# Ledger of designs, part 21: VHH binders against Late secretory pathway protein AVL9 homolog (AVL9)

Target 1, 145 residues: Late secretory pathway protein AVL9 homolog (AVL9), of Homo sapiens (Human) (q8nbf6r17to161)
Amino acid sequence: LHIVVVGFHHKKGCQVEFSYPPLIPGDGHDSHTLPEEWKYLPFLALPDGAHNYQEDTVFFHLPPRNGNGATVFGISCYRQIEAKALKVRQADITRETVQKSVCVLSKLPLYGLLQAKLQLITHAYFEEKDFSQISILKELYEHMN
Below, E stands for the ipSAE of ESMFold2; O stands for the ipSAE of OpenDDE; V2 stands for 0.75 times the mean of E and O plus 0.25 times the DockQ between their complexes.

## First folded at step 18 (VHH; framework vhh_gefurulimab)

Design t3 (from t0 with T101L; at its last fold request DockQ between E and O 0.10; V2 from the best seeds 0.00; counts 0 for: pae E 8.8 > 2, placed apart)
Fold by ESMFold2, fold request of step 21:
Structure t3 (fold): chain B 145 residues (1-145), chain A 124 residues (1-124)
Amino acid sequence: as target 1 above (145 residues)
Amino acid sequence: EVQLVESGGGLVKPGGSLRLSCAASGFTFSSYAAAWFRQAPGKEREFVSAISSSGYTYYADSVKGRFTISRDNAKNSLYLQMNSLRAEDTAVYYCAASEWLFYGRTKPSEYDYWGQGTLVTVSS
């Protein structure tokens, strides 16, 4: 259904930062706006406690949009990177961690192979160090279809 | 303490050029994405340009081909070369930084650190 990036904003908390296709028809893919049925998506995709791990995978469910169709299944691959991981052995300035999840929303239950693919894609996405580079995410969406 | 300090603003005639600088301190600039925003009186802060930590550059449509963003990690500095200036470029220009360049790079809320601004006036 969608590829979604959820991030932790230091002032706004968890929020959707990217969706493809957009979660709200007619919105931009960088819209933070959520359908009412999916208002909890950011917290499901990037749960409390993820802060304690450098990476993890979570599974969740969302209600169907407009009561139409079956449960929406979500799989989220989370990563956390500390600034020190990128500035190896530097004791200069402690920096805030970067936390993001790459999510797949689907009408079908997700399988372990898709989990492994999502983990690889999320790793590659973080390796670019430029979260506006969305081509690998769009490739994942097209591969799923 | 983190600081971003802009400089290079001033009065310039239409068609002229200016080069803005932003000096960064208190953090490892080379690990950060950086951006320029601007704000004209009575308007919201508007995205101008951004550069990722890996060197990718982004521009608002209104400045493409006229402005060039660059960075010098050895000097912890961000630059904006502004050519072919127009009256509508008149604004306070702000330097901003974020550890990651998010997809929402045009949104001020996505940036962690901000400078105080430097005024650019394009007028005859």
Scores: ipSAE 0.011, ipTM 0.292, lowest interface PAE 8.8, mean pLDDT 75
Fold by OpenDDE, fold request of step 21:
Structure t3 (fold): chain B 145 residues (1-145), chain A 124 residues (1-124)
Amino acid sequence: as target 1 above (145 residues)
Amino acid sequence: EVQLVESGGGLVKPGGSLRLSCAASGFTFSSYAAAWFRQAPGKEREFVSAISSSGYTYYADSVKGRFTISRDNAKNSLYLQMNSLRAEDTAVYYCAASEWLFYGRTKPSEYDYWGQGTLVTVSS
């Protein structure tokens, strides 16, 4: 189980900005590095065309890690906010809007059970107007375990 | 071996500018939050500025509007542009790294790796 935040960057495109626990053991929680088998995770979580919507939820699958045969199920709720509305801004923000998604990765298909909760959490995450406020994401993880 | 090496310190007059650099090696710098701390003679080490791996920046109130933190992950480097320097900015400046950054991470104990420091002296 992982909680993941994906963000869109003007130069780098979609990338993982936060993972709890880290996707790769030994990496920091803010690592952008992805396992090879999950290299498309950012694009699945924040698909092309997502900017046309204020918010939405997408569902996807990832291959198993370490060849254990267990498919990973992903739920991603994405939103966008005006950059000027943020209390804390990224140094390299050049766009008028900031787009991010909050994802849950699980070996269990919890789509129906998690969608509503994830939407609420994502809304709350955005309402902080400071994406460094990750306590709510950690709480989400703890609640799921 | 993990290393952080500061450079760019020196003597500068009040109102002057200085740019500090920190070169990281031995770990995936781009995955880590980075920060600048400083320690003046006879004082405790204090937080100056931090930047997350995602580019969110934080500043101590005493340096807001004067200092700018930035990073170049391709060069494994951290920077601190210091403008409008004051005598009270005189200190040894340290770069530090942590696995992650969240709001309020301003304590030295919250950072994993440290450089040896570079001296900045602001004097007329």
Scores: ipSAE 0.015, ipTM 0.359, lowest interface PAE 6.5, mean pLDDT 89
ESMFold2, look of step 18: ipSAE 0.006; ipTM 0.184
ESMFold2 (binder alone), look of step 18: mean pLDDT 84; pTM 0.862
OpenDDE, look of step 18: ipSAE 0.008; ipTM 0.320
ESMFold2, fold request of step 21: ipSAE 0.005, 0.006; ipTM 0.147, 0.218
ESMFold2 (binder alone), fold request of step 21: mean pLDDT 86, 86, 85; pTM 0.880, 0.881, 0.872
OpenDDE, fold request of step 21: ipSAE 0.012, 0.014; ipTM 0.322, 0.317

Design t4 (from t0 with A33T E99Y; at its last look DockQ between E and O 0.01; V2 from the best seeds 0.00; counts 0 for: pae E 11.0 > 2, placed apart)
Fold by ESMFold2, look of step 18:
Structure t4 (fold): chain B 145 residues (1-145), chain A 124 residues (1-124)
Amino acid sequence: as target 1 above (145 residues)
Amino acid sequence: EVQLVESGGGLVKPGGSLRLSCAASGFTFSSYTAAWFRQAPGKEREFVSAISSSGYTYYADSVKGRFTISRDNAKNSLYLQMNSLRAEDTAVYYCAASYWTFYGRTKPSEYDYWGQGTLVTVSS
C-alpha cells in the first residue's frame, strides 16, 4: 500500500514525514496529513518506549480505508542514531538522538523476507546520514509491487 | 542568537537575473537543511527550493530549470541564482533552515529558523 517514514519532531512529537504513494491522494509525499482511520499511525510506528532501543521492529494493524476491505498490516523498522552522525561536531544540537521508523503498509500479512529487506533498507537509509535521500525507499516500494 | 540575513533583492525586468544570498550565524549551518521560500502580496508563503546538508537539491515545479540553489558551508551562506525571471516571481524571498534533513520539507511549519526577507520585484 505505502512506504511511510515516521519521525519525532522536537516541537510536534511523532509525525509522518514521508509517504510513497502519499497517504492522502493529491497530497505531496512530504504531507503530515493522515486519513482519519489512520490517525494513530505515528504512535503505532514509533511507540512510546522506542527511545530505549537503538533499533527494533514492531508490528501493528490499521483499519481499512473507508471501510473497504480487510485489516491493513504494518511493519515498522525503528532506529535511533546520535544526532552528531547527521551533522558536524558542534555544540548547538537540540537533541542527543534522532529517532525514525520506516514502515511498510500492506493488505497482506508480512512475512520473513519482507522483514529482512525492510531492515536492510532502513539501515541503508540511516547510513546516508541525510534523510532527504529517499531513493532507496522508493526502490523498496517498487520492488515490493 | 540565531540569525539568517537575506540580501540581493531588487528590481529587475522580465527575463533578467538576480542572485540572492543568505548569511547564517548562531547555529551550525552545515548540519541543517536550508531553503528559500517566497510570499507574494495577498498570498501564503510558498516553497521555492531546498538544499540538504549533504547537497541534495529540490525545487518547486514552477522554478525548476530557472533557479539554482547552492550553499557554501565554509561561509555559512545559502544562495539562490534566479534566471529568466517573470512577473509572477515578484515576492519577498525568505531564507529558512531546518534541523532535520528529511526529504520533502516544503511547508513553512517544517523550518525552525527564518530570515526577515528580501524583496524581489520583476516588472517593466
Scores: ipSAE 0.006, ipTM 0.206, lowest interface PAE 11.0, mean pLDDT 74
Fold by OpenDDE, look of step 18:
Structure t4 (fold): chain B 145 residues (1-145), chain A 124 residues (1-124)
Amino acid sequence: as target 1 above (145 residues)
Amino acid sequence: EVQLVESGGGLVKPGGSLRLSCAASGFTFSSYTAAWFRQAPGKEREFVSAISSSGYTYYADSVKGRFTISRDNAKNSLYLQMNSLRAEDTAVYYCAASYWTFYGRTKPSEYDYWGQGTLVTVSS
């Protein structure tokens, strides 16, 4: 189980900005590095065209890791906010809006059970107007375990 | 059923004020970009103003400083306060909604839902 935040960077495209626990053992929570098997995770979580919509939820699958044969199920709720609405704005934000998704990766396909909760958490995350406030995401993880 | 219903139109003298309302129903209005368009006789429908789901406002140059768009999500309503009205403001005013982010979307084709319109006539 992982909670993952994917964001869009104007130069680098979609990338993982946060993972809890880290996707790669030994990495920090803010690492952008992905397992080779999950190299498309950012694009699945924040698909092309998502910027056209204020919010939505997508569902996807990832291949198993470590050859264990278990498919990983992903739920991603993405939103965007006007950059000027943020209390804390990163220097590299050049776009009019900031787009991010909150994802749950699980070995169980709990789509119906998690969707509503994930949406609420994602909304709350955005309402902080400061994406460095990740406590709610950690709470989500703890609640799910 | 999705519905947008405009009200508040009427006859007003130049320099006067008018407040339009739009009542939304049948969809999650708070999640949508809301906008006002207008169409004068013999002209194409043109963008007037928009307000994002987060409350940020956008205006056509022709109405900047005179019109104010606002929304009340609790009432599923959109408003347009029109001050310092001019003859060229005469038109049918339409309420519109889009699930898309604004991003300078000012074309009618970029909006999903429309009202039937309310007539505003500015004449001496």
Scores: ipSAE 0.021, ipTM 0.449, lowest interface PAE 5.1, mean pLDDT 91
ESMFold2 (binder alone), look of step 18: mean pLDDT 86; pTM 0.886

Design t5 (from t0 with S31Y T101V; at its last fold request DockQ between E and O 0.08; V2 from the best seeds 0.00; counts 0 for: pae E 10.8 > 2, grease 25.5 > 24.2, placed apart)
Fold by OpenDDE, look of step 20:
Structure t5 (fold): chain B 145 residues (1-145), chain A 124 residues (1-124)
Amino acid sequence: as target 1 above (145 residues)
Amino acid sequence: EVQLVESGGGLVKPGGSLRLSCAASGFTFSYYAAAWFRQAPGKEREFVSAISSSGYTYYADSVKGRFTISRDNAKNSLYLQMNSLRAEDTAVYYCAASEWVFYGRTKPSEYDYWGQGTLVTVSS
């Protein structure tokens, strides 16, 4: 089980910005590094054209990690907010809008059970207007774990 | 108990070098962003440098090119290599930790844990 935040960078494209716990053992929560088998995770979580919508939810699956045979199921709720509305602005933000998604990765297909919850959490995450606030995401993890 | 303990401070001549260390205990240091702040006499505490849990580094303009922040998560340690020291670098240097990432956190209020500080004096 992982909570993952994917963001869109104007130069680098979509990337993992946060994972709880870290996707790679030994990495920090803010590592952009992905397992080879999950290299498309950012694109699945924040698909092309997502910027055309204020919010939406997408569902996907990822291959097993470490060859353990267990498919990983992903739910991603993405939103966007005007950069000027943020309380804390990162120096590398050059776009007028900031687009991010909150994802839950699970070995169980909890799509129907989790969608509403994830939407609420994602909304709350954005309403903080400070993406450095991770308490909501930690709570989500603890609730799911 | 959460603790941050700074060391390595002392007296140094202008142009000299000094390496500060901060030993963390009582929490999962590797999950935290860490930072150095400093406070000169009669001045407010100011941001010096930060390093994210994954090693992304940030510096105040006043120390860019002279200071290098690093960490050793295996040793639960934070470091600040200070080169080309100047008189205006004289201050008590504090180690601080924040739960996640730097994200432009340059205010003392934005950090969760603090050390007691170590004095750095740059004087001829």
Scores: ipSAE 0.353, ipTM 0.700, lowest interface PAE 1.7, mean pLDDT 92
Fold by ESMFold2, look of step 18:
Structure t5 (fold): chain B 145 residues (1-145), chain A 124 residues (1-124)
Amino acid sequence: as target 1 above (145 residues)
Amino acid sequence: EVQLVESGGGLVKPGGSLRLSCAASGFTFSYYAAAWFRQAPGKEREFVSAISSSGYTYYADSVKGRFTISRDNAKNSLYLQMNSLRAEDTAVYYCAASEWVFYGRTKPSEYDYWGQGTLVTVSS
């Protein structure tokens, strides 16, 4: 369904920072807005205890959009990185560490192979040290489809 | 068939104002970050201003406070309001769009689609 990046905002907490395709039709890929049914997506994808781990993988479910269809399956792979290590620091990064997760949303139950691929892609995304480099996320989506 | 078409360029005296427009077609403009770049004769293309798909704006230091970028997604249009124009603002102004750009991108290589340019001349 979607590739989603969730991060921590120093005042707003967990927030969607990127989606491909956009979560709301007509919005941009960098929109923070969520469907009403998915308002808890950022917290499911980047749970409160995540700061205790350098990386982890989380599975979750979302209700279908507009009450139609089956449960949406989510898998999130998160990582931490020190803000000092970034090549380009986004304007809203004020914390000592940056926590982000890369999520896949699917109508099908996710398989272990996809989990392993997501973990690898998330690692590569963080290793760029520049979160504006989204080409690898686009490649992940295209390979899933 | 993606097209970006600039308009609104012309000759204006120093201290004057112009409003540039960019009409987008062949794609869903609201999905895209958009920007203005400019190129003075004999110089490299330089960043002027950008606006994300959700409305976040960014400006080159040289135009901050004088230029205002805006967009109207219902009309598939990008605008640049240029006030307090100076001779050094003389350039061909280009509209650009990118599907993948987050905040702070100022390099031409990071934009996928470009218009043909519209000439702005500021002369006494």
Scores: ipSAE 0.006, ipTM 0.152, lowest interface PAE 12.9, mean pLDDT 74
ESMFold2 (binder alone), look of step 18: mean pLDDT 85; pTM 0.871
OpenDDE, look of step 18: ipSAE 0.326; ipTM 0.694
ESMFold2, look of step 20: ipSAE 0.000; ipTM 0.113
ESMFold2 (binder alone), look of step 20: mean pLDDT 85; pTM 0.871
ESMFold2, fold request of step 21: ipSAE 0.005, 0.006, 0.005; ipTM 0.201, 0.201, 0.177
ESMFold2 (binder alone), fold request of step 21: mean pLDDT 85, 85, 85; pTM 0.880, 0.875, 0.880
OpenDDE, fold request of step 21: ipSAE 0.256, 0.333, 0.006; ipTM 0.646, 0.683, 0.298

## First folded at step 20 (VHH; framework vhh_gefurulimab)

Design u1 (from t5 with V101F F102T; at its last look DockQ between E and O 0.09; V2 from the best seeds 0.00; counts 0 for: pae E 13.8 > 2, placed apart)
Fold by OpenDDE, look of step 20:
Structure u1 (fold): chain B 145 residues (1-145), chain A 124 residues (1-124)
Amino acid sequence: as target 1 above (145 residues)
Amino acid sequence: EVQLVESGGGLVKPGGSLRLSCAASGFTFSYYAAAWFRQAPGKEREFVSAISSSGYTYYADSVKGRFTISRDNAKNSLYLQMNSLRAEDTAVYYCAASEWFTYGRTKPSEYDYWGQGTLVTVSS
């Protein structure tokens, strides 16, 4: 089980910005590094064209890690916010909006059970207007674990 | 010109306290996350503490409960209150700023601007 935040960087594209626990053992929570088998996770969580919508939810699956044969199921709720509305502002922002998604990765297909809750959590996460506020994401993990 | 200037370093006895300041100029400091790093002789520069533009704080395990990071955006200043200082806290302390903050940003490469540092020596 992982909680993952995917963001769209104006220069680097979609990337993992936060994972709890870290996706790679020994890495920090803010590592962008992905296992090879999950290299498409950012693109699945925050698909092309996401900027056309204020918010949406997508479902996907990932291959098992370490060859254990267990498919990983992903739920991603993504939103966007005006960059000027954020408390943290970048000087070289080229886009007027910031797009991010909150994802739950699980070995169990809990789509129906998690969708509504994930939407609420994602909304709350965005309402902080400071994406360093990750306590709500940790709480989500603890609740599900 | 972007500048970060640290001050407040000096010699202090173990168990003592010291308050570091960092004055920012040349950019909109209030829009940036800020952090303190330190580098001891012969060691790599390590993360000490960070604060988001909104005031969210994060600390290295080694300084939790002893150090407090704060900022005054009106004064374009960053502070580090260091209490219960130990010999292992001896280092050059650097102020840093980043255009973006994510929880757990502890790598020097993740920060855009740096000061020249101020020396803190904890010795009996």
Scores: ipSAE 0.007, ipTM 0.282, lowest interface PAE 10.4, mean pLDDT 89
Fold by ESMFold2, look of step 20:
Structure u1 (fold): chain B 145 residues (1-145), chain A 124 residues (1-124)
Amino acid sequence: as target 1 above (145 residues)
Amino acid sequence: EVQLVESGGGLVKPGGSLRLSCAASGFTFSYYAAAWFRQAPGKEREFVSAISSSGYTYYADSVKGRFTISRDNAKNSLYLQMNSLRAEDTAVYYCAASEWFTYGRTKPSEYDYWGQGTLVTVSS
């Protein structure tokens, strides 16, 4: 369905920061806007206790869109990095650490090899030290198709 | 050198059809999002349609149901099938490409590479 990046904003809390394809047709892939059925996605993907760990993986479910079809499966790989390590800081980064998760949303159950691939891609995404470099996330989506 | 070259523009009567093509070179087209924009005299360049590297499409409201964007990654080509043309579709049409999916895909500033444009004139 989607590759999604969720981050924590110091004023707005957890938000979707990137989606590929966009979660709402017509929005850009850096839209914060969520479908009504998925309004809790950021909190499921970046749970309250995440700031206590450098890395974690969580699994969750979302309701189907428009009441049709099957449950949507989610897997999220959370990571944390010190803000000073970034090559490019967004203007709104005010905290000492930056917390983000990379999520896959799918109509199929998410197991094994997908989890391992997501963990590797999430690690590589953070190692670029520049969160505007999203090509590796697009690569993940395209390899899955 | 990255290059986008449009073709297929011309004169057509209202209700007619044209197919625009864009040939891409100098980069791996299959990794890029691509779009069509258009600009009428005295107006800003405006969004027509976009297609992601994986094939997801989006259209301006004014062209939905009449225009179809497509791509052929094996030929490094982007297409716009334009049906049921109207006088208000008259413009120079531009091919554009972006390495990244960006918020506000309807703005020209979101695209990195541009073609020279091809003129489409719809008149009686």
Scores: ipSAE 0.005, ipTM 0.145, lowest interface PAE 13.8, mean pLDDT 75
ESMFold2 (binder alone), look of step 20: mean pLDDT 84; pTM 0.863

Design u2 (from t5 with Y32N V101I; at its last look DockQ between E and O 0.01; V2 from the best seeds 0.00; counts 0 for: pae E 9.1 > 2, grease 24.8 > 24.2, placed apart)
Fold by ESMFold2, look of step 20:
Structure u2 (fold): chain B 145 residues (1-145), chain A 124 residues (1-124)
Amino acid sequence: as target 1 above (145 residues)
Amino acid sequence: EVQLVESGGGLVKPGGSLRLSCAASGFTFSYNAAAWFRQAPGKEREFVSAISSSGYTYYADSVKGRFTISRDNAKNSLYLQMNSLRAEDTAVYYCAASEWIFYGRTKPSEYDYWGQGTLVTVSS
């Protein structure tokens, strides 16, 4: 259903930073607005663990939108990177590390090659050293559909 | 009804070891994150260790290298192996879990289910 990036904001905490397609129809891809049914999404997608926690992949569920049947399946691939390694540092980054998760939301269970693909895409996204470079995320979405 | 029951606490000399267990009923550890917290008299409950739904482990800096968290899905149990114990480790240890947590979390307010606690005393 969506590709979502969740990050940690120094003032706002865990927050959706990007969605493709947007989580709310008509919003921009950079909208922070969540459907009420999915208000826990940033919490589910971004770990609050030990400093040396490099990456993890977890599965989670969300309720269907507007009571339309199927549980929504989520997979989150978390990584962190030292802020000094970024080519472009947003002015609101005040931590020495940047923590982000790349998430896939789907009506179908997410296993096997899709998990491996998400892990590779998440690694590539971080290796750009520039989180505004979203083309690889859009390619993942199109590959899934 | 969810119940978490800790066991394995007791009195041990500095440098000794203990293994804590937490058995669950009405809740299954294998699909969620679970954690150990501890509380010394007069102090707030503090994070000790957590294990993610995928098995990744988290430790407070004060216990890293000495404590090991693990989970046995067949027995629906969470464990904490505590080695090289020190007087500062004296506390009541609590098992914690939530249906909504998949990564380890370090704040007590993020966990829904708690055990009654098991006392660990490290003393000569």
Scores: ipSAE 0.007, ipTM 0.326, lowest interface PAE 9.1, mean pLDDT 76
Fold by OpenDDE, look of step 20:
Structure u2 (fold): chain B 145 residues (1-145), chain A 124 residues (1-124)
Amino acid sequence: as target 1 above (145 residues)
Amino acid sequence: EVQLVESGGGLVKPGGSLRLSCAASGFTFSYNAAAWFRQAPGKEREFVSAISSSGYTYYADSVKGRFTISRDNAKNSLYLQMNSLRAEDTAVYYCAASEWIFYGRTKPSEYDYWGQGTLVTVSS
């Protein structure tokens, strides 16, 4: 089980900005590094054209982390907010809007069970208007375990 | 119980160097964000430097190029190497940590755990 935040960087494109636990053992929570098997995770979580919508939810699959593992199921709820609406703006934010996604990665296909909850959590996360405030994501993780 | 204990403070002449240490118990610096703050007499506590969970470092403009934040995961310790010290660097230096921030935040209110501080005096 992982909670993942994906954001769109104006130069680098979609990136993992946060993961808990880290996607790669030994990495930090803010590592952008992805396992080879999950190299497309950011693009699946925050698909092309996402900017055309205020919010939406997408579902995807990831390959197992090892050759004998189970398929990983992903749910991503993405939103966007005007950069000027943020209480804290990072220096690298140059776009008028900030797009991010909150994702849950699980070995269990919990789509129906998690969609509504993830939407609420994503809304709450955005309503902080400070994406460094990740306590709500902690609560999500703890609730799922 | 989380405890942060700073050490390494003292009296140093302008242009000198000090290395501050922060030893943690009940909290793991590894994979978490930590920071150094300082408070000069009669002034508000101000951000000095932070290190993110993945090791990205952030610095206040006033210390950029002079101070270096680092950590030793094996020793569960945070460090602040201070070079080219100035009189205006005189302050009590505090180690700060938080479990659920992942990059270097700059406000004291964003950190949950604090040490008691170590005094750094830069004087001729």
Scores: ipSAE 0.042, ipTM 0.474, lowest interface PAE 3.9, mean pLDDT 90
ESMFold2 (binder alone), look of step 20: mean pLDDT 83; pTM 0.853

Design u3 (from t5 with Y32N V101F F102L; at its last look DockQ between E and O 0.07; V2 from the best seeds 0.00; counts 0 for: pae E 13.4 > 2, placed apart)
Fold by ESMFold2, look of step 20:
Structure u3 (fold): chain B 145 residues (1-145), chain A 124 residues (1-124)
Amino acid sequence: as target 1 above (145 residues)
Amino acid sequence: EVQLVESGGGLVKPGGSLRLSCAASGFTFSYNAAAWFRQAPGKEREFVSAISSSGYTYYADSVKGRFTISRDNAKNSLYLQMNSLRAEDTAVYYCAASEWFLYGRTKPSEYDYWGQGTLVTVSS
């Protein structure tokens, strides 16, 4: 359905940083805007307590759009990395760690194989040490259909 | 203090080319997403192109294939090469940069720093 990256911003809190396809038709892949039914997605994908772990996998549900369809299943692979390990660092970064999750939203509950693929891609995404490398996320979507 | 200064605007005939430059001080283009926006008289400011910190590029459909965004880290400068210019490209062009984001954004509200703009006029 979608690949979503959720991150923590020191002023804005948890927010969607990337979506493919965009969560709202007509928006860019970089839109922070969420469907009203999914306004809590960032908190579900990047739980507040995740700060205490270097990585975790989280499963959640979202309501269907307009309430008529099937439950939307979410699988999120969270990781934390120290800011000093990044190849690219904003001049004003004040946090010691960067927290992000890579999420898959699906109408099918194919947790086993999907979880394994998500974990591998999330690991590769973080190993780039440059979160602007979005091509690997688009490839994940293409492989899942 | 962050300053972005655009240059390279001017009058050009349809089919012509211009290269816009944006020099930064107090900000380093290679660490964050940066973009070009434009605003025609009486219209909303609209996305033209963006470049991520890694060099991945984004283009509005209306300029894809004609415009090329690039960055020169040694000169701390952002560029927009504009080819095959059309009357519809007439606008004030703005350089923008994000304080926090590493990948390109298409909404003006998501950029923290802006230049004063450089006017591009395409007419015969």
Scores: ipSAE 0.000, ipTM 0.160, lowest interface PAE 13.4, mean pLDDT 73
Fold by OpenDDE, look of step 20:
Structure u3 (fold): chain B 145 residues (1-145), chain A 124 residues (1-124)
Amino acid sequence: as target 1 above (145 residues)
Amino acid sequence: EVQLVESGGGLVKPGGSLRLSCAASGFTFSYNAAAWFRQAPGKEREFVSAISSSGYTYYADSVKGRFTISRDNAKNSLYLQMNSLRAEDTAVYYCAASEWFLYGRTKPSEYDYWGQGTLVTVSS
């Protein structure tokens, strides 16, 4: 189980900005590094054309990490906010809007159970207007375990 | 209780080098964001450098290429290697920590914990 935040960078494209626990053991929570088998995670979580919508939810699958045949199920709720509305802004933000996705990765297909909750959490995360405020995401993880 | 204790400050000549240290207790640097700030006499406290939980480093334009922020997880310590020091680098240097991700935090108000500071004087 992982909580993952994917963001769109104007130069680098979609990237993992946060993972809890870290996707790679030993990495920090803000590492952009992905397992090879999950290299497409950012694109699945924040698909092309996402900018055309204020918010939406997408579902996807990822291959197992250790070849154990256990498919990983992903739910991604993405939103966007005006950059000027943020309390804390990255200096390299040049776009008028900031797009991010909150994802839950699980070995269990909990789509129906998690969708509504994830939407609420994503909204709350955005309402902080400070994406460094990740306590709500950690709480989500703890609640799911 | 969280405590941050800076050390390594002192008098140095222009062009010289100095290494600041910050030892933390009750707070784990390896899991959090940490930063160095400085305050010169009569000036506001300003951002110097920061390091994220994953080791990403950020620097103020005024110190880029001269200063290096680093962390020793085993010692739970933060460091600031200062090279090519200038008179304008004279200030009290503060170690700061945040329980949150860095995300470009450069304001003092964005950090949760502070040390008492260590004085760096660059003078001929």
Scores: ipSAE 0.008, ipTM 0.328, lowest interface PAE 8.7, mean pLDDT 89
ESMFold2 (binder alone), look of step 20: mean pLDDT 83; pTM 0.854

